# VH-VL binders against Calcium homeostasis endoplasmic reticulum protein (CHERP): the designs that were tried, part 5

Target 1, 141 residues: Calcium homeostasis endoplasmic reticulum protein (CHERP), of Homo sapiens (Human) (q8iwx8r149to289)
Amino acid sequence: ETQLDMNEFDNLLQPIIDTCTKDAISAGKNWMFSNAKSPPHCELMAGHLRNRITADGAHFELRLHLIYLINDVLHHCQRKQARELLAALQKVVVPIYCTSFLAVEEDKQQKIARLLQLWEKNGYFDDSIIQQLQSPALGLG

## First folded at step 11 (VH-VL; from z50 with light chain H33Y)

Design z53
Fold by OpenDDE, look of step 13:
Structure z53 (fold): chain C 141 residues (1-141), chain A 121 residues (1-121), chain B 106 residues (1-106)
Amino acid sequence: as target 1 above (141 residues)
Amino acid sequence: EVQLVQSGAEVKKPGESLRISCKGSGYTFTSYYIHWVRQAPGQGLEWMGGINPSGGSTGYNQKFKGRVTISADKSISTAYLQWSSLKASDTAMYYCARDFWSGYEEYFDYWGQGTLVTVSS
Amino acid sequence: AIQLTQSPSSLSASVGDRVTITCSATESVNYLYWYLQKPGQSPQLLIYDASNRATGVPDRFSGSGSGTDFTLKISRVEAEDVGVYYCQQWDDYPLTFGQGTKVEIK
């Protein structure tokens, strides 16, 4: 099994973080799907996003923009029946969401909360995950 | 105020070339995709394709790919739809629409007034 | 391509009536929109993401549904609501529209 190039991934994440353009998100998504060839690779990518998003000192825009990437990937996973990548993201979404949500003020929390509404509406995650996301303070406990 | 202003009606013959335009104003043109939607007489709406004016990347409905070209001139905030060789079946109203994208929301929020293209012998 | 089928194709209502339009998709859709094209005008956005009213859209318009079945409701139709209503999906390319529902006032 070939090793993923996380530097390459980071090079794609940076324009997402900096500009948050539709094209940047698309490029990141496409890279993830191109490299989602095994469960370990899926977990590696998901874990990397978690680490970047939940890192101490990560600014709100970084977190938000990468969560936008995750949102796009989740949608694509559902459409393409990419179960392994979806499963990997499910394992990291709680700390990603809760950390990002609790780190900011109410006005910014609303932006993140909108994503939860979409995820719930679109059925991306199991009910148990959704319940954890609905209680961010408990989600990190 | 955001506006998309399209070029005037066209009357053409089969085989002729044509380029119609859509000029954006009241916003940062390069920050939004522009899409083209066709409506044949008495028919519904049909998506043709779109362009990112910033880099020029385009996407097409396969139905129209190879027959039309979508382009943009960001210096004048204008998007284009062009044919190298028109067919009678190209007769339709053509709308440009702005693609609003926020990272988690996306929709056509503003539309041009439409350009009627009539192709007949 | 995802196909969207609207029902009915046309209807006639009296001012004040409740109007219901449905949109059925061949596949599950997460991003469903409703547009109104008034006579002689360009389409205008009414509902985004199935249930959110666009800016300036009266509250008599409401959208609902999920999966493959969506509904647009006008609680009390007005004369200005005359036109053709379209559903549209943004789940996959090519973007597609329903065939339209023509709403007339008696």
Scores: ipSAE 0.894, ipTM 0.951, lowest interface PAE 0.6, mean pLDDT 96
Fold by OpenDDE, look of step 12:
Structure z53 (fold): chain C 141 residues (1-141), chain A 121 residues (1-121), chain B 106 residues (1-106)
Amino acid sequence: as target 1 above (141 residues)
Amino acid sequence: EVQLVQSGAEVKKPGESLRISCKGSGYTFTSYYIHWVRQAPGQGLEWMGGINPSGGSTGYNQKFKGRVTISADKSISTAYLQWSSLKASDTAMYYCARDFWSGYEEYFDYWGQGTLVTVSS
Amino acid sequence: AIQLTQSPSSLSASVGDRVTITCSATESVNYLYWYLQKPGQSPQLLIYDASNRATGVPDRFSGSGSGTDFTLKISRVEAEDVGVYYCQQWDDYPLTFGQGTKVEIK
């Protein structure tokens, strides 16, 4: 099995982090789908995003912008029935959301919470995951 | 105040070329996509395509791909829609619309006043 | 392409009446919008993401629904609400609109 080039992934994530443009998000999304060739690859990408977002000292903008990427990927997974990539993201969304939510003040928490509302509305995750996201303090426990 | 001002009405014959314009003001032009939507007489709205004025990347409705070209000149905050060869069926009102995008929300928040294009022999 | 079908195609109401417009999609839609095109004007955004009122939109307008079925309601229609209402989806390209619902006042 061909190894993923994680440096290439990081090179695409950096513009998302720095500028958060629609095109940057789209480029990251397209890369992820083009490389979602196996469950291990999906897990590797999802795990990488988790690691970057939950890293100690990560800035709010980094976390928020990468979660925007995840949001776009989730939508696309649903549209394209990309079950493997969706499954991989389901495994990492709780620590991603909870860590990001708990690390910031209330005004910034609202931005993150809006994403949870969208995820609930759009049905990206099962009820058990949604319940964990609704209680961030418990979600990390 | 955000405004999209479109060029004036056009009366053309089949086979002629045409370019209409949409000028944005009151905001950073390169920060928002511009889309084109047409409305044939007495009909509904139809999405034609869009452009990122910053890099020039475009997306088209396949129905119109190859027949129309969407472009932009960011130096004058203007987007364009052009035909190389008009057809009678191109008779319609053409709207440009600004694409608001926040990372998780997206919608057409501002519209031009429309450009009426009439194509008849 | 995702097709959107509105119902009814037209309706006539009295001032103060409750108006209901529906939009049905051929596929599940996450990002559904409502626009109003008043006579002789450009379309204007009313509702985004199925249920959020755009800035400046009166609270007599409300959107609801999910999946393939969406609804726009006007609790008490006013004379200024005359025009054609369109639903629109942004889940997939090409972007598509419903055929429109013409609202007139008696």
Scores: ipSAE 0.894, ipTM 0.951, lowest interface PAE 0.6, mean pLDDT 96
Fold by ESMFold2, look of step 12:
Structure z53 (fold): chain C 141 residues (1-141), chain A 121 residues (1-121), chain B 106 residues (1-106)
Amino acid sequence: as target 1 above (141 residues)
Amino acid sequence: EVQLVQSGAEVKKPGESLRISCKGSGYTFTSYYIHWVRQAPGQGLEWMGGINPSGGSTGYNQKFKGRVTISADKSISTAYLQWSSLKASDTAMYYCARDFWSGYEEYFDYWGQGTLVTVSS
Amino acid sequence: AIQLTQSPSSLSASVGDRVTITCSATESVNYLYWYLQKPGQSPQLLIYDASNRATGVPDRFSGSGSGTDFTLKISRVEAEDVGVYYCQQWDDYPLTFGQGTKVEIK
C-alpha cells in the first residue's frame, strides 16, 4: 500500500520555493530518494510536484525553483540508475515544463529553454518527450 | 568586481600549524560555496573540498579529510584552509575558487591568485 | 571516484594549427569542464557542461563529446594559448581533474 508523508515533503519544498539554495535542493532530493520505494511511491512524488507546479495561480518563482529540484533529481536518477523515479518524472515533465514556459514572457522563457537544452544533452528523455517540450502549445494539447 | 584575494606565501617546517585565507569581495559572500584546489609543484590540480559560508557546511575529498579543516568567517567574507600539523608533502600551490550555481548550471567562475606553501627542513 | 585521462600529455603547435585534446572518463559523465592554466597563473574556465564557452572565451575554443569521451579543440592556436589544459568532472564527488595536457607554441 502506497503512503507518503506529504506534509514532510511540503516542509522540504518550502525552502526551495523561498530561497532555492543548493542545500535546500539537496534536502528535497534526498527525501525523494529515501521515499522512492516502489513505482507507486515515485508516481505520488512526481504527481505532487506536477500538481504544485501546474496549479492555476502558482507564481513563476515556485515553478522555476521546483523545476530546479526536478533537474537535480533527474541527474541523480541517471547516476544511481533509479529507473522508477526517472520514469515517474518522465510521465509528468511535459505538463510541468510546458505550463511553466507558456505562463511567462520571453526573458523567463529563455531561462526555461536553456534548461531544456541541458535535459536534451544529458539524455533524460526520449525523442517523443523532447519534441513535445520543444513545442509547448502542442505538448499541452 | 568580484575578487578572491588569498593570503601570502608561507614557508613552514614539518609539524607546524598553518591557516591560509581567501577573502571574497564584490559579491554576497554567503551566496556561494568556496572550494579549495591543490597543485603540488609540477603536478596537476586536485580538489580538496568546499564550504557553504552561510551555515558553515563543508564537504571534503576523503584524501584530505582529517588532514585539513575548511572554515569561513562570513562577517569578514573570508574562507580558510587550515592544517594542524604540516608535512613536507603539503608543499603546493593552494587556490580558492567560487562555486557559481544558477539552479542548474554550475562552475568555478572566479579563482584566487593562489597561496604557495613550502614545507621543508 | 570518476577518473579522467587526457591525451596527449604534451604537444607542440605552431601558431595557426588546429589543436585537439581528448579526455576519457572511467564512467559516463554529463558535466565535463575544460580549464587553461597559463604559465604562472590561476586556472581559468574555458568550457562548462562539455560545450558551453565561459564568458570572454574566444570562439576558436570549442568543446564536444558525451558519455565517456570528450574533446577540446582550438581551431587556430595563438601564442597566448600556451599552458596546461585540464578537463574536470562535476557529476559526482570527489570532483576530479584530468592529469593535464601541456601545450607549447613553437
Scores: ipSAE 0.752, ipTM 0.897, lowest interface PAE 1.1, mean pLDDT 93
Fold by ESMFold2, look of step 13:
Order: C-alpha cells, then structure tokens, then sequence
Structure z53 (fold): chain C 141 residues (1-141), chain A 121 residues (1-121), chain B 106 residues (1-106)
C-alpha cells in the first residue's frame, strides 16, 4: 500500500517553514529518505511539497524554505543514487520554481534565480527541465 | 565584529587531561555550528568534528571519535575541545571555525586564532 | 571518505606570474572550497562551491572545475599571496582537505 503519514511529514515541515535550520532540514530529508520505499511513495512526497509550495496564499518564506529542503534532498539523491526520489522531484520542480518565481518582486526573484544556477551546475535536471525553469526567469528580467 | 577567540597555548605531558576553548562574540552563538580543525606541525588541515550549540548535538570524524569530546556552553558563548588522556601525537595547532549556512550555501566564514597544544615528556 | 589530492605540492613564483593549482577528488564533488593560510595565520576562505569568490577576495583569484577535477588560478600573483593553499570538500562527512600547496614568492 502507498500510504504515508502526511501529518508526520507536515510536523517536520513546520520547523523548516518557521525557522529553517540545518537540523530541521536534515530531519525532513531523513524522513523523506526513510519513506521513499517505492515510486508511488516518492510521488506522494514530491506531490505534497508541490501542493504546499504552489498553494494560493503561500507566503514567500514557506516557499523558499521548502525549496531549500528540496535542494538538500536533490544533493543527497544524487550522492546516494536515489533514482526514484530524484525522478519524483524532477516531475514537480517546474511548477514549484516557476510559481515561486512569478509570485514575487524582482529582488526576491533574484534570490530564487541563484538556486537555478546551482541546480544547473550540479546537474540535477536534464536540458528540457532547465530550459523550462529559465523561460519564466528570462521573461521577467 | 564577529570574533572567535581561543584559549592560550598549552604544554602537557602524555596522559594528562586538557580542555581548550573557543569563545564566539559579535553574533548569535546558538545560530551557527562550530567545528574543530587540527594541524599537526608542518602538516595540513584535518577536520575533527563539530557541534550545534543550540541543542548540543555533535558530529565527529571517526578518526577522533572516542579520543576527544566536543561540547559547548551557550550561556557564555563558548565551544570546547577536550581530551581525557593526551598522547604525544596530539601535538598540533587546533582551530575552531564557524559554519555559515544560508539555506543552500555553506562555508567556514570565521576562524579562531588557533591554540597550540604541545604534548611531550 | 572523499580524498583530495593537490598538485603541485609546492611552487615558487614571481610577482605578476599566473599560478595554477589543481585538486583531484576520489569521487564526484559538487561543493569544493579553496582556502589560503598565510604564514602564522588561520586559514581564510577564497572560493566556495568551486567558483564563487568569498567576500573581499580579489578578482585575481578564480576557481573552476566539476566532477573530480578542480582548479584554482591566481592571474597575477602578489607578494601577499604567499602561503599554503588548501582545497576542501563538503559533499560528505567527514569533511576533508587536500594536503596543501605551498606558494612562495621569489
């Protein structure tokens, strides 16, 4: 069965949203790796993050701090060759990034765009995904 | 001005205990990990471990685990490196370093001046 | 643990020379750092994440590379650049440093 304790996940996400410490990020990441039992489990986790980040009324700090969690998870997926979790995140990163980028003013857009440079350097995404991430950023200056 | 000020040089004999200190000032001490890095005479840098002063959680290089204890007293903004029984091979310069983390960028942004520990008979 | 090997172990340069130092890792690294330890001083950060210059570091210092092979360049060395240069990785614990490259100015 593809059930996850989303209340437990949200309880770990809340400290990340509120204060975004390395320890809070690590706890959320460790939960995700411990529960990445199958492709459907990975899809549920990634979809939950997408839903939280792209929700109407989500404030910038929530979006940014959960993107920092995703950034840390991407790194560890690459190092551990966690193919299924990486693939699940790759499927949701475009709406996550583009919604967050388009929702804010130029100063905050620049902060988000620096993450895209890092993701490109670290090779987390193929050219098709990178081009989609770059398209909204280019159109907004 | 952010500063990490370490305790003074120590001359010890094998088997003695020792605790050296690293006092942080000019910033919120509990917001940053503190790491310890050693440098034996004429040698390179070697990471020993680190501590989150907020909750006291530690991580060690396996090479030094069981040989040293890393601790902190957040009430006086001070991190410690401690040996229960020194060896001659512990002769080295010991640095503390502050771990800056921005959410995705991370580096040692400030270093203490170093504490020279000499262990000889 | 990820091992880092620097080349050369030492070099002597004249003021104005271009200096190149390499760092080779035993496995792929995304987060590679460069430090300078001047004589009698603590290490100081030059480059983070392979190519980003730390605050206050002159633009004559540049970093490049990816995967297992990284390079630090000094386009025109100055007398104040004397010391030992270290690469360091933060991809995985334990954190590790290269063995160092001693740079002397003649």
Amino acid sequence: as target 1 above (141 residues)
Amino acid sequence: EVQLVQSGAEVKKPGESLRISCKGSGYTFTSYYIHWVRQAPGQGLEWMGGINPSGGSTGYNQKFKGRVTISADKSISTAYLQWSSLKASDTAMYYCARDFWSGYEEYFDYWGQGTLVTVSS
Amino acid sequence: AIQLTQSPSSLSASVGDRVTITCSATESVNYLYWYLQKPGQSPQLLIYDASNRATGVPDRFSGSGSGTDFTLKISRVEAEDVGVYYCQQWDDYPLTFGQGTKVEIK
Scores: ipSAE 0.764, ipTM 0.894, lowest interface PAE 1.0, mean pLDDT 93

## First folded at step 12 (VH-VL; from z53 with heavy chain S102E)

Design z60
Fold by OpenDDE, look of step 12:
Structure z60 (fold): chain C 141 residues (1-141), chain A 121 residues (1-121), chain B 106 residues (1-106)
Amino acid sequence: as target 1 above (141 residues)
Amino acid sequence: EVQLVQSGAEVKKPGESLRISCKGSGYTFTSYYIHWVRQAPGQGLEWMGGINPSGGSTGYNQKFKGRVTISADKSISTAYLQWSSLKASDTAMYYCARDFWEGYEEYFDYWGQGTLVTVSS
Amino acid sequence: AIQLTQSPSSLSASVGDRVTITCSATESVNYLYWYLQKPGQSPQLLIYDASNRATGVPDRFSGSGSGTDFTLKISRVEAEDVGVYYCQQWDDYPLTFGQGTKVEIK
């Protein structure tokens, strides 16, 4: 199986982190879908995003902007019935959300919380995952 | 104050070319997509396409692709919609709209006043 | 393309009445919006993401729904609410609108 070029992925993530433009997000999304060729690849991409977002010392903007990418990917997975990539993201969304939520002040937590409401409304995740996201302090435990 | 000001009404004949404009002010023009929406007389709204003024990337409704061109001149904060050859069926009110986008939120938050285009023999 | 069908196409209400407009999609929609086009004016945003009021929109307007069925409600309609209401989806391109619902006051 062909290995993913994670440097290429990082090169696409950097503009998302730095500028957070619609086009940057779209480019990252398109790359992920073009490389979602197998479950291992999907898990590798999802795991990479988790690692970047949950890294110690990661700034809120980095976390938030990459979560925007994840949100766009989740929507596209639902539209295109990309089950494998969706499954991979489901495995990492709890630590991503909880770490990001707990690392910031209340005003920024509200921004993250509104996203959870959107995820609930759109039905991206199972109830068990949603319950974990609703209790961030317990989600990391 | 954010404003989108469109060019004036047009009266044209079939086969003629036309370009109408939408000028943005009160905000950073290159930070927001501009979309075009038409409304035939007595009819509903129809999305035609949009442009990122920063890089010039465009998206079209396939219904209009090849018949219209969306462009922008960021130096004067202006977006354009143009036809090479108008048809009578192009008679409509044309609106430009600003695309607000921030992560998981996106919507048309500001609209131009509209440009009426009348095409008749 | 995702098609949106509104009901009713038109209605007449008295000031103070409750008004309900529905929007039905051919497939599930996550990003649903409501606009009002007052007579002789450009459309203006009322609701985004199905249930969030845009800035400056009175609380008599409310949006609800998910999946393929959405609803706009006016709890107590006023004379200034006259116009055509449109639902719109941003789940997929091309972006599409409902056919519109004309609201008049008796």
Scores: ipSAE 0.893, ipTM 0.951, lowest interface PAE 0.6, mean pLDDT 96
Fold by ESMFold2, look of step 12:
Structure z60 (fold): chain C 141 residues (1-141), chain A 121 residues (1-121), chain B 106 residues (1-106)
Amino acid sequence: as target 1 above (141 residues)
Amino acid sequence: EVQLVQSGAEVKKPGESLRISCKGSGYTFTSYYIHWVRQAPGQGLEWMGGINPSGGSTGYNQKFKGRVTISADKSISTAYLQWSSLKASDTAMYYCARDFWEGYEEYFDYWGQGTLVTVSS
Amino acid sequence: AIQLTQSPSSLSASVGDRVTITCSATESVNYLYWYLQKPGQSPQLLIYDASNRATGVPDRFSGSGSGTDFTLKISRVEAEDVGVYYCQQWDDYPLTFGQGTKVEIK
């Protein structure tokens, strides 16, 4: 009974991947909030993002730009108290971040690490998740 | 070298119309939002609204919605703030500012020099 | 709208003094900024995202805080630091500024 139009989702994700504008991010975020009908819907959306980002063939810009979408969604979940979508993202953030961090050389790793500092400051994740993100090899263990 | 250059100071009477401008140079104009910020004499800063020059979409502070129009002409890299009927209370310095955005970082990175608008009899 | 209240409204400091300015928000804020408007000039960004210095900003300026309470500190104020300091939030529209803190150097 948990049905989402994943082709529609991917059509909104593609401009984020390709050009990553503020408006493209907003469109993806708006779709996610409009379709966050239940915990299973939220888990399907979060799982889809995890699958796209952690795929063996994903290049860094795809991973980074979709992580930017996740960052915007986390902020708005907090402001709207959207607990179910937040919880779904919390369940997938460790593989998303750690895979992306470990896949690149140190200079690109620092860009991803700065985002983690922002996430810690903004309070999106508890200390145990933050510790896993800070130790990427252990987070994928 | 990014620059935002605003039109010159204006002295107007109540009821008159006015359009002031903000010309961007040294960057791709359509890639960045432009915002307008108001400062009445001796007062603080107040956000009025902004525009995406690429498609022309706008957002307004509700306080100013219906009182001003924000627009852009991307062919000449220029944003505008316009009143159809000025009031004395519109006397203020008006700044434009460029909205830098890159993923998780966003801030006003460049500001125009300001346009002083004086509305009095 | 998210309202920001600064304290103090004004202060007078001697060169070399430590200056602390606070900004209190009516709601939790993730994206808080500090600006300086020197006399006769446009505002200049000092701090973004609560604690990050903008390019060219001296390290005597620092920002801290989270949630509803934020601070800007000048560790050793200089004559050039005169002006009005504003906090600003970008969590929700309309964007809002604090009422300003006027800093004079004596």
Scores: ipSAE 0.772, ipTM 0.900, lowest interface PAE 1.0, mean pLDDT 93

